# VHH binders against BTB/POZ and TAZ domain-containing protein 3 (BT3), part 39

Target 1, 364 residues: BTB/POZ and TAZ domain-containing protein 3 (BT3), of Arabidopsis thaliana (Mouse-ear cress) (q9syl0)
Amino acid sequence: MSSSTKNIPKPPPLPCITYQRFQSSTRKPSSLMRLVPKEALETWDKLFKEGSGADTYVETDNKSHFPAHSSVLAAASPVIATLLNQSRDKNGNTYLKIHGVPCEAVYMFIRFLYSSCYEEEEMKKFVLHLLVLSHCYSVPSLKRLCVEILDQGWINKENVIDVLQLARNCDVTRICFVCLSMVIKDFKSVSSTEGWKVMKRSNPLLEQELIEAVIESDSRKQERRRKLEEREVYLQLYEAMEALVHICREGCGTIGPRDKALKGSHTVCKFPACKGLEGALRHFLGCKSRASCSHCKRMWQLLQLHSCICDDSNSCKVSLCWNFKEKMKKLSKKEQSKWRLLVENIIRARNSLGPFSSRSSGLI
Short names: E, the ipSAE of ESMFold2; O, the ipSAE of OpenDDE; V2, 0.75 times the mean of E and O plus 0.25 times the DockQ between their complexes.

## First folded at step 17 (VHH; framework vhh_7xy4_2)

Design K6 (from J1 with T52I; at its last look DockQ between E and O 0.87; V2 from the best seeds 0.00; counts 0 for: pae E 2.6 > 2)
Fold by ESMFold2, look of step 17:
Structure K6 (fold): chain B 364 residues (1-364), chain A 120 residues (1-120)
Amino acid sequence: as target 1 above (364 residues)
Amino acid sequence: QLQLVESGGGLVQPGGSLRLSCAASGFTFDSYAMAWVRQPHGKGLEYIATIIWSGGWTYYSDSVKGRFTISRDNAKNTLYLQMNSLKPEDTAMYYCAKGSTGEPFIFQYKGQGTQVTVSS
């Protein structure tokens, strides 16, 4: 039909992680810890708290020191191992300085290195401090725990942009995708926040990246909707073609309450458009101005489509089938290709339904 | 040229309120996390409140939670601490602290401070 416009199939949408819930292949620290008896963890926690046999210490900003074991710290963090190797105080003792953060966060960080023990409410309170510490000292098990906490509803529209920037600094890809997904899902709300305005001034490249991601997401949604609407049209054409064959082969009048009562029998046509289509065919066969008649355009299209698919050569009951097959042969190759492509699309849409499905009703 | 100038301290009675201000200059204020740190006379430092770049996340120590509110006005390059229901144990020198770009929430510069004294 639309011989002047190309109907070239669009490529499938590219996969995009931002449209799906984030999945991580990293192993969770708690699953690995299930192989360790609770008594063992409690023993290490006690060692941390009591400091028996300590050979080093951890210093915080307030000049507080607590005893520590260099073998434990170095085993937990290669960065700490290097720092301890490079440290000596005036008495010859090794030490680890952690300044610029609340001493409670340092305490929880070091305790985690020993035993993975923590209080849940305190962990949530210091989660961003601990994320940074876990990154700076290369402690992936603590980093994963902080990520789990952030992913459990901690991030909201007001803080998502700040958390995104922190996650990029700490190389936390999972949180970056969670934040990006929130931006895409509710861009208007997020773009009006103070976090967005600050990011726009301080990191315009990130703003551009986020805007482009939103635009790409909207484009994919529009394309998906368009394809679904197109498939519906193809299915309607297929059903009309089947009804045409039914009408020409068997004849079918639509039944209604009055027709049913007058004929005395109950038959229900399983082709939904049969009544309208029979009238259109009758008009088409008698119309003197088919080339200019808008009513005939649909019937012409349907007969041409049937002629492209019909495998019932020389015995086909569909009116004018042979004539349309001959007319098809006289079309230009470009026009023939457009009709064949349309037929292919209709058949593809039909095949997507399967043999036991109905498109809109159970009449089939 | 980097400066953090605290103000708003003073003498107040228990149960009273004060608002501290920190005027920042010599750096791009809204690119840094900020904190309030206090030091009671003869005692160590306590990080009592922290605020991320835009204010979308805050931290408070248990000693001040529910009584103090940290805020920032990035247009005016100013950090604030609203202190309500003040107690004698809040008596301290209060400092404004600046984080770093490479290590967020590791605070490496403090101002000269403003004294808060809570006494009958």
Scores: ipSAE 0.463, ipTM 0.806, lowest interface PAE 2.6, mean pLDDT 80
Fold by OpenDDE, look of step 17:
Structure K6 (fold): chain B 364 residues (1-364), chain A 120 residues (1-120)
Amino acid sequence: as target 1 above (364 residues)
Amino acid sequence: QLQLVESGGGLVQPGGSLRLSCAASGFTFDSYAMAWVRQPHGKGLEYIATIIWSGGWTYYSDSVKGRFTISRDNAKNTLYLQMNSLKPEDTAMYYCAKGSTGEPFIFQYKGQGTQVTVSS
């Protein structure tokens, strides 16, 4: 009866998901302008500047009147469309009044509605005005541009609280997060600013929210640190166990198996924990007060831990491995669970060491 | 009742300095952006300086940039405008203006104003 060993075909290699780091191409805001022909932008900009065929006007506080095209303004903003319609007189004439802001900002705003053209320095200068105008008149494209400018290093410790409040008022979540991040990153400096002091008086709820966010962030950081420290402890335990096995099986330094002559092999031990463990073992072997000795207690714990992980306790050269394995069977369920959890954590910590971690665990 | 009372205006020679003050009352001063606006005779309103709640951000028109300084004392509910290197072109009625809540850069209310005259 010829047992036909069915050649189970090897599963195809898992596609290397090349995490192409989506390099967020910081598309320079200039790149979006590249999609519109320059001639088209110039045409619209010219139309705005010359005002040819204008059927309406924009009025500012300085009594400046910008000729405008009602159709263009209405197309650019539904809010402006409504306002123009409401302004219609008996003769059919319309107007848009934008008061309470610098006329330069209004000019930039209206220009943007035509051609999306702007000067970079002026945008930086009027970015907050334009943010408000873009929000009030529902111009998302301008709002996005303002957000981009604000996100490019415009915000500092002195203005962050004010910008945060403005961003909240204008429903700009991204800038809110940026500001919050800055507050969390440097709470000490930010909380000492006039912006913070004023905010504390004028908006105590916001202060509370910010403080809570800082506390939460710190708590998370502390928790992360704790986890890292725990991980390190588990890794040290793992290394100690490996060293223990190495010493007991092969010998290292002055300690080795009873049945083998310690070959004085000048070979550099690959186990970093062997030197320390050798000392601990020597102490353990010579200690007359093992029951009360803290060092011996640690060694016992290590030996017990080894026995929990060892799959072949009957043939294991580690001292007392079998004995501890038998003892473990007699422990309470609660205690067994604790040891199991410890082993799991150690294994988890070990496995978290990427394949490139030089900590070659010889326990294959 | 909301009140803005400007003071400190007067006659000054070219190159001189003035400090304007605006006493605010009837609202939570530190909750609003404030501005100085000026109106030359026969001309419209010009926004020359703006300051946000804490003063962490300020705006200046090009006409006054480097010469004028806007500041505020929130404890005293007072807005200030330090004017240096005054020019004849700076002759105007100067007003303190209050911003709106939620629209901090939209100024709806002004004081009675204070006259600044720069002449030889």
Scores: ipSAE 0.406, ipTM 0.799, lowest interface PAE 1.3, mean pLDDT 85
ESMFold2 (binder alone), look of step 17: mean pLDDT 83; pTM 0.848

Design K7 (from J1 with T50Q; at its last look DockQ between E and O 0.78; V2 from the best seeds 0.78)
Fold by OpenDDE, look of step 17:
Structure K7 (fold): chain B 364 residues (1-364), chain A 120 residues (1-120)
Amino acid sequence: as target 1 above (364 residues)
Amino acid sequence: QLQLVESGGGLVQPGGSLRLSCAASGFTFDSYAMAWVRQPHGKGLEYIAQITWSGGWTYYSDSVKGRFTISRDNAKNTLYLQMNSLKPEDTAMYYCAKGSTGEPFIFQYKGQGTQVTVSS
């Protein structure tokens, strides 16, 4: 009896939500420029409120009946259209029963189907009910409005897990993302909530998914930070090398080429690294223990690095450039590869500054 | 079998307080939103309070807002309604209601109810 291990296909990886930083442009809630004239909306709202010419009714749990127009409801929702057709009696009369929700939510829902009119405070109060109704009855416009309201600060640490679960049930990916982002942003607080505790018990898979998302987010942040730091180091190395070339070719401060008199030109050096490098060079030139000195070692490394980047080692004014270049040819392939990689990284870092990024020396 | 058993109803004077309980069984209580619904004699059902899975969000009708408090103990599979400052208008049969699967805020199941009578 060969137990055919049914290879349960691995669930497709959650789409790598490329966190494109939607810069939340604080777009002021763009007053949804109601493309529809106010008078038209009022007309539809009046039609709803007065029920003039109603050929059907909406029934709620409180036995309230709202007169309605079957054509309007059917046009607004294909699901309602189907339900109305199914409800048709022998006399041709139709009705819509909406049970299981507060009568007020039903009223708001039906009103919205006519005129898209609503009261903001009532929408906030019934946003979850209306989200579910919009989902159940396939009213995308209302669903979008509910999503917008939920995205405007309605969600907090206490309700985020519950809202996430509801959003998942209603296939609202945007709100799922908002909730996930909140969890990632403040995992410590959210994980301490009753929502988290209940979710952990009722849906351990969701907990795992959320934890994995948090871990991944943190890993990405750390990696980004590391890359930024590395880039900075490479840029510093680049600047140091430029300064080295400047000092050796043209002279700067108290150090210059042997063949040129240091013109005491009080001209502000354009190379920010020259001052530091001048000090390092002075040390290097005066150090009696170069082989054991960490500062001298760094200078050697910088000189070697320069030799790797220098295209004209034969005419280069940088000391030992040619010597280092010859030495580099004798290094192991592995070592050569390391230096090559370093040079590539420096060049990459340099190229990332774009043509206009004059590092304004912000005077801190 | 799914069961909702309401208790704690009774006769109370105006301004009095009652605490209703609903014992839930036959389903995973913490996986569903819950509600209290009341039905006055000869009237329809009124949703007076709702609570999400963890209690992270609650709804109250305007008729009971500020006077009633819905809560749940998921460990005990119990829903509660603390009713304060009771009024004669609060006289009704009170039902515990369970949200549907997939539609958490659509309440389809209710218990047998508990009678609350507010009278001088």
Scores: ipSAE 0.838, ipTM 0.970, lowest interface PAE 0.5, mean pLDDT 87
Fold by ESMFold2, look of step 17:
Formats: structure tokens, sequence, C-alpha cells
Structure K7 (fold): chain B 364 residues (1-364), chain A 120 residues (1-120)
């Protein structure tokens, strides 16, 4: 008989694996699914911790060395692959030297390269060290994890400027944006911090960039506020014109045409501007100096606006409508364009309301 | 040209306090993260405290957390370490260390050190 004792094992069954993916566009994901079974991650983590079959070592500053596998390290980082090709110690062994950082951070860094395993509280403690290491050794998956940790409330007003400078040094665009957003939202508080004062001295170009960003953001905010205020004014003018027509055709409350029965002061009008307009119209009708009166000027302007939009010149019940249409023809082309543009803006504001808007219903 | 000069070491009884200083010159101090590193006799380096450019973030090793405080005065180009509740295990040479622009938390440049001895 032959002394061969090899036993070829039966092939294992083909695995049935399930892929899970997460997708997020607007919110934090409700769950994180892995493409790799947890048992596989635990196996790699155990290999890292026990070091079985290690062919290299990682040297840290505390005169300790821990075993590592050159194939794992080189596969995880092209920078490490290059360094391992060039390494030999005095005994001829391959090594990776990581000095200048706490040995705990080095341990966490290398462990992540094997298995992506980490303890959450230790990761938060060393997140800045790990961000720098991930950048220096080109480990994008660890860099992304560090970014996620920083983005979840780690950054505050006291550290935001220091973190911004770190993120720029590590080319981490997402964290730069997060920090910039914090500066913009609370500029007074951030600009009074020690971080800002130090940056002003040491990196004045960055200060200039941040100030310019704050000014630009304030300009956009002011323009948005201005447009919203304009839209509200246009809607109020439209409501006033509607109420004017209503009063002149049908009468409302205590004012109206002579040939209409008035409803009295106790009735609720479905035109929201009607009550306020009644007072303005009474003043206008009774004012002896209405041509020069500042209170009557608003009524003159409202009548002019009505005349610009009114299509019913022969049967219009609004007082002086025809007179203002004729007055409009006598204005300069520049002045005519100004009134026409105002009317267009009012109509656009009214037309932007949906069918279920509280303003479109005509009720309070 | 670049210099880090540590001072403030000495002999202290257990439970005592010391304040270490590191005077920096030859570079723009406030452009670099800084650290305190200690080396007990015959042992390796331990990175015990670190501080960002402005002090907006600090790090402490578990061996000193709660007892030591790192700080910096950028106007005076000086790094400090306040050491309270000192133990015999804190006996070591203490160095201040400087980061770099490209590797801000890689502290390879250090000064000559100051000796701290905690003994009864």
Amino acid sequence: as target 1 above (364 residues)
Amino acid sequence: QLQLVESGGGLVQPGGSLRLSCAASGFTFDSYAMAWVRQPHGKGLEYIAQITWSGGWTYYSDSVKGRFTISRDNAKNTLYLQMNSLKPEDTAMYYCAKGSTGEPFIFQYKGQGTQVTVSS
C-alpha cells in the first residue's frame, strides 16, 4: 500500500446568498444592510487579532509590534502595497511602520483593513486620527465611515473651524460643506471662537472665502425674502381690486351704489379686503383735498390699477374707470409700461394660487 | 531653525502637580496640531495628549484622561500640559511634538524633552 494519506473532501453545496442594498435620497436610512455575511467579517477579525500565518508586522512607537498579513494590507491600500515592497528590517523581515500616532489608532486602522469591525465609542474618540490615516494610506471605505461619524453631530461651534481645516487638508468635500453650512447658519457665534481667530492669523485666504460665502448666502436669503414680500403685496392689491368691484356693483356693509340695498354692518362679507376698503372709500368720497391727500393717494392708485385690467369700459360700475383709462393713454410710454408691469405681476401672483388655497376660496 | 523647548519638569511627590511648557520657534505655531508624548525609561513612546490648531478638539490617552490637561497659547507660541494627581507611573521624559501640514496628526518632530519624576 502507498503511504499517501490525502483525503479530498466532497465539494460543498453551492451557496445561496441574498444581496441587500440601501438607497437614500432625502433621509437617513432606516436600516443598513451588508453584502458580506457577518460570519465572514468575524473570521477576518479573528485572523487579525490572532495573527495566524502572519508574514509581516506593524511597528508602532510604543516598542510593540503586532503581526499582519502583507497580502491583506496590500490589497486594502495601494500606498501600503508600495511601502511593503520597499521594506526590510535589520533581520530581513517585511514591515509597515506607522509612527507619530497613538498605538490604539494604529490598531483600529489595521483592524478596519481586515474586517471593517470597530467599537463605536473608540471610533468616535479616534475619528480624526483615522480620517488622516485613511487619507494618507488611500483607504476610501474608512474615510467614508469617518465622514459619516463627523456628520452625525460630532462637529460643534468650538471645533468647526479646526475640522474644516482638517477636511480641506484631507480633501473631504462633504465635511467641508457641513462645516461651511454651520458657519453660514451661525456666523456671529462661529466668528467669535478661538478657531476663527487662529484661522484669521494663519490662513487669511480661507477666512476671505468663508466671509464671501456668508455674504453670498445673506444676499440669496434677502432676495428670497424680498420676493415673498412682493408676492404678498401683489395678492393684497388683487384682493383690494376684487373688493372695489364688489362694492361698486353690489354694495357691501354700509357703502355701495344708490340703487342697491345695503346689507348693513352686521353681515360678514366673503371679500376679505372689503371691510378695510369701506373706510378708505368713505374717506375718499368725503375728502375735500383728495387730489393732494396722502390717504386718498392709495384710492387713486387702486382705481388706476383697476382701469388697467378692466375689459368692460361701457358697463363698468367702478367709479371713474373710464376716466383713468383715458388718463392712462396720456401718460408717457415709460409710465404706461410701469403700470402694465405691475398689473402683470399682480395677475401672476393671483394665478400662482392653487384651487385649494385659502386665498383662492375667498374666505378667511 | 525649528525648535521645541520643553520646561517645567522636576521631582514631585505622588498626588502632586506640575505644569509643563513648550516654547516653539522657527515655524508658524498656530498652523500645526501639537502633542505631548512621554517615554518612561527603557520603554516606548506614549502619545498622551493632543490638541488642534486652536484647541477646538483635544485627545487624551486613557492613562492620563481626567488628570492631565493640554492647552496652547497661540499668541505666545507655547504649548502647555497641566498634570494633576501625579503617580509614580507618570515618571518619564516628556516631549512636545509638532504635526505637519500634510499629515496634521502624525507627530514625528519632537523636542529634547523635560524629565518628570514622581517619587516619595
Scores: ipSAE 0.724, ipTM 0.912, lowest interface PAE 1.4, mean pLDDT 82
ESMFold2 (binder alone), look of step 17: mean pLDDT 86; pTM 0.879

Design K8 (from J1 with F107Y; at its last look DockQ between E and O 0.59; V2 from the best seeds 0.00; counts 0 for: pae E 5.6 > 2)
Fold by ESMFold2, look of step 17:
Structure K8 (fold): chain B 364 residues (1-364), chain A 120 residues (1-120)
Amino acid sequence: as target 1 above (364 residues)
Amino acid sequence: QLQLVESGGGLVQPGGSLRLSCAASGFTFDSYAMAWVRQPHGKGLEYIATITWSGGWTYYSDSVKGRFTISRDNAKNTLYLQMNSLKPEDTAMYYCAKGSTGEPFIYQYKGQGTQVTVSS
């Protein structure tokens, strides 16, 4: 037979992958998703098995030929259509030669071209052979079936690198992403496997791509954790400011203005920072070395922060508020900007709470 | 030049064991999937075991599953088949086979093969 080799375009580069949760297909398949009546599939499966009216044959390695129908094969695969148009044995009969593959895989492949019928247990046994056949003969429906089987728990840490290399060779992007996700999720386990060690020697460019993807994923995860921790600090500062105002206006626990009735240390306060702040404020009021005391520095900073937010200089009940507003005016522009940015971040964190958060009940 | 050389066959009693080897040369061994294929006298070829590049996945036919083990040593460019609990039905010429370029699970065999005979 004569073969035609065509220039095959280069595949596109591996897509840039960011570490994100992939959107998976979580819907359960319905038994009502069939698009073709069962009786039609059974009719074509019987034609395949009986071979009535066959005009060609398929030759395999095991010294056997089986009958086939050129119109069915050509309709299912453009590659097979071309091969049949070029083939003639010495008696003028057309044929299709498929060698180098277990004959059971060839049988399943051809049966699928007729009817899409398959035995699930046998399909799982030969899924990699059938994936390669579906790629070589351009049968996308079989390729999709092989992909579904691989995606159903077939891939594990011991085989993931081998499957990834096969998926790249067969241009199966979905399986490439599944494999990459597994590498990222458990890099330490996967990188210790024989598959990784072999790939490191035979395909160092792929190893580099996988390592870069893992590093990018870890970097983004660390940044998200840092941002969450930062947001928690901002919310704690906001709660401390609310507690300070509450203590200065109404009093709380055992501390407050002299003209307010205090409820004592046994009461529950709706401002969660009050109990911790009582001690800090009591220390601040009695400390003789405020300028050099680190505990008093915290109170100085809280008062400064309040003064940046407070807009009522003459009626504010928070002690020293006016003094800190004047002190703020005398700071360098660089220092003023740092405080204003902190205030903006604290307010932004507070305003981003959902309406059902326990933190949203505070008052200023 | 590409070459696959099988060895380790011989005569063995039922229930015995053999280890076959296939020495590979002339190509980058660890870039290809490999298989063991056998041919009983006067019969067609049977693909009995396959192994991926690293050995991360293996396939066994039902006739040998649980009794035979395929393995590879990529540092030595050698494919192995450990055959245990041998039966008279395992009598055949055994060949190793290499996947092709671009079609890694489509195998061909090359070389003389090695005869395994299981007889009392």
Scores: ipSAE 0.237, ipTM 0.699, lowest interface PAE 5.6, mean pLDDT 79
Fold by OpenDDE, look of step 17:
Structure K8 (fold): chain B 364 residues (1-364), chain A 120 residues (1-120)
Amino acid sequence: as target 1 above (364 residues)
Amino acid sequence: QLQLVESGGGLVQPGGSLRLSCAASGFTFDSYAMAWVRQPHGKGLEYIATITWSGGWTYYSDSVKGRFTISRDNAKNTLYLQMNSLKPEDTAMYYCAKGSTGEPFIYQYKGQGTQVTVSS
């Protein structure tokens, strides 16, 4: 009866999801302008500047009037379209009133609606006004530009709270996140600012939210630190076990197998834990009070741990490995589970060491 | 009732200094951005300075930049404008303006104003 070993085809290699780091090409805002011919932009900019054929006007607080084309404004913003329609008089004339913001910002805003042209320094200067205008009049392209500017180092510890509140009012989640991150990163400095003090009085709910976010962040950091420390302990235990095996099997320093003469091999020990463990073993062997000695207790724990991991306890050269293995069988289920968990954690910690970690696991 | 009362205006020589004050009442002062606007005789209103809730951000028009300083004392519900190196062109009625909660940089209310006259 010829047992046909069915050649189970090897599963195809998992596609290497090359996490192409989407290098967020910081596309300089200038790159989007590259898609529109310069001549077209100039034409629209000229149309705005000259106001030729204007059929409406924009009024500002200073009673400045900007001639405008109703069709252009209406096309650029549905909100403005509605407002223009509502403003229509008996003669069919329309107007747009933008009050309460600097006339310069209004001019920039209207210009942007025509050609998307702007001066960078002016944009930085009026970025918050323009953000509000872009939000109120539903101009997403301008809003994006404002967000980009704000995200490029415009925000600092003194203005972060004010910017956060404005961003929330304008539904700019990105900037909210940036501001929140800044608060979390440097809570001490930010909480000492006038912005924080004012916010505390005017918007106590926001203060609470921010404090909670900081607490949560700190808790996460603490937890991460704890996990790293635990991992380190498990790795140390692993190294100690490797050293133990090395010493018991091959000998190291002054301690070696009972059945073999320590060949004074001048070879540099590859196990960093051997020196410490040798000392511990010497103590253990010479200690008259093993039951009450903390050092001996640690050695017993290490030996027991080894026995839990050792697959060949019958032939193992580690002292008491077999004995501990038998003892482990007699432990309560709860205790067995604890040791199992410890072993799992050690193995996990070991495996987390990338292939390049020089920590040659001799336990394969 | 919302009130904005400007004070500190007067006659000053070119190169002189004035400090304007605006006493705010009838609203939560620290919840609003504030601004100074001015109106020269026969001209329209112009924004010259803006300050956010805490003063974390300030804006100045080019005409007053480097010479004027906007500040606020939220404990006193008072807005200030320090004006240095005054010029004849600065002659105007100066008003304190209150922003909106939803639109912090849109100003709906202004005071009665205080006259500033810069002349030799």
Scores: ipSAE 0.067, ipTM 0.603, lowest interface PAE 2.6, mean pLDDT 83
ESMFold2 (binder alone), look of step 17: mean pLDDT 83; pTM 0.841

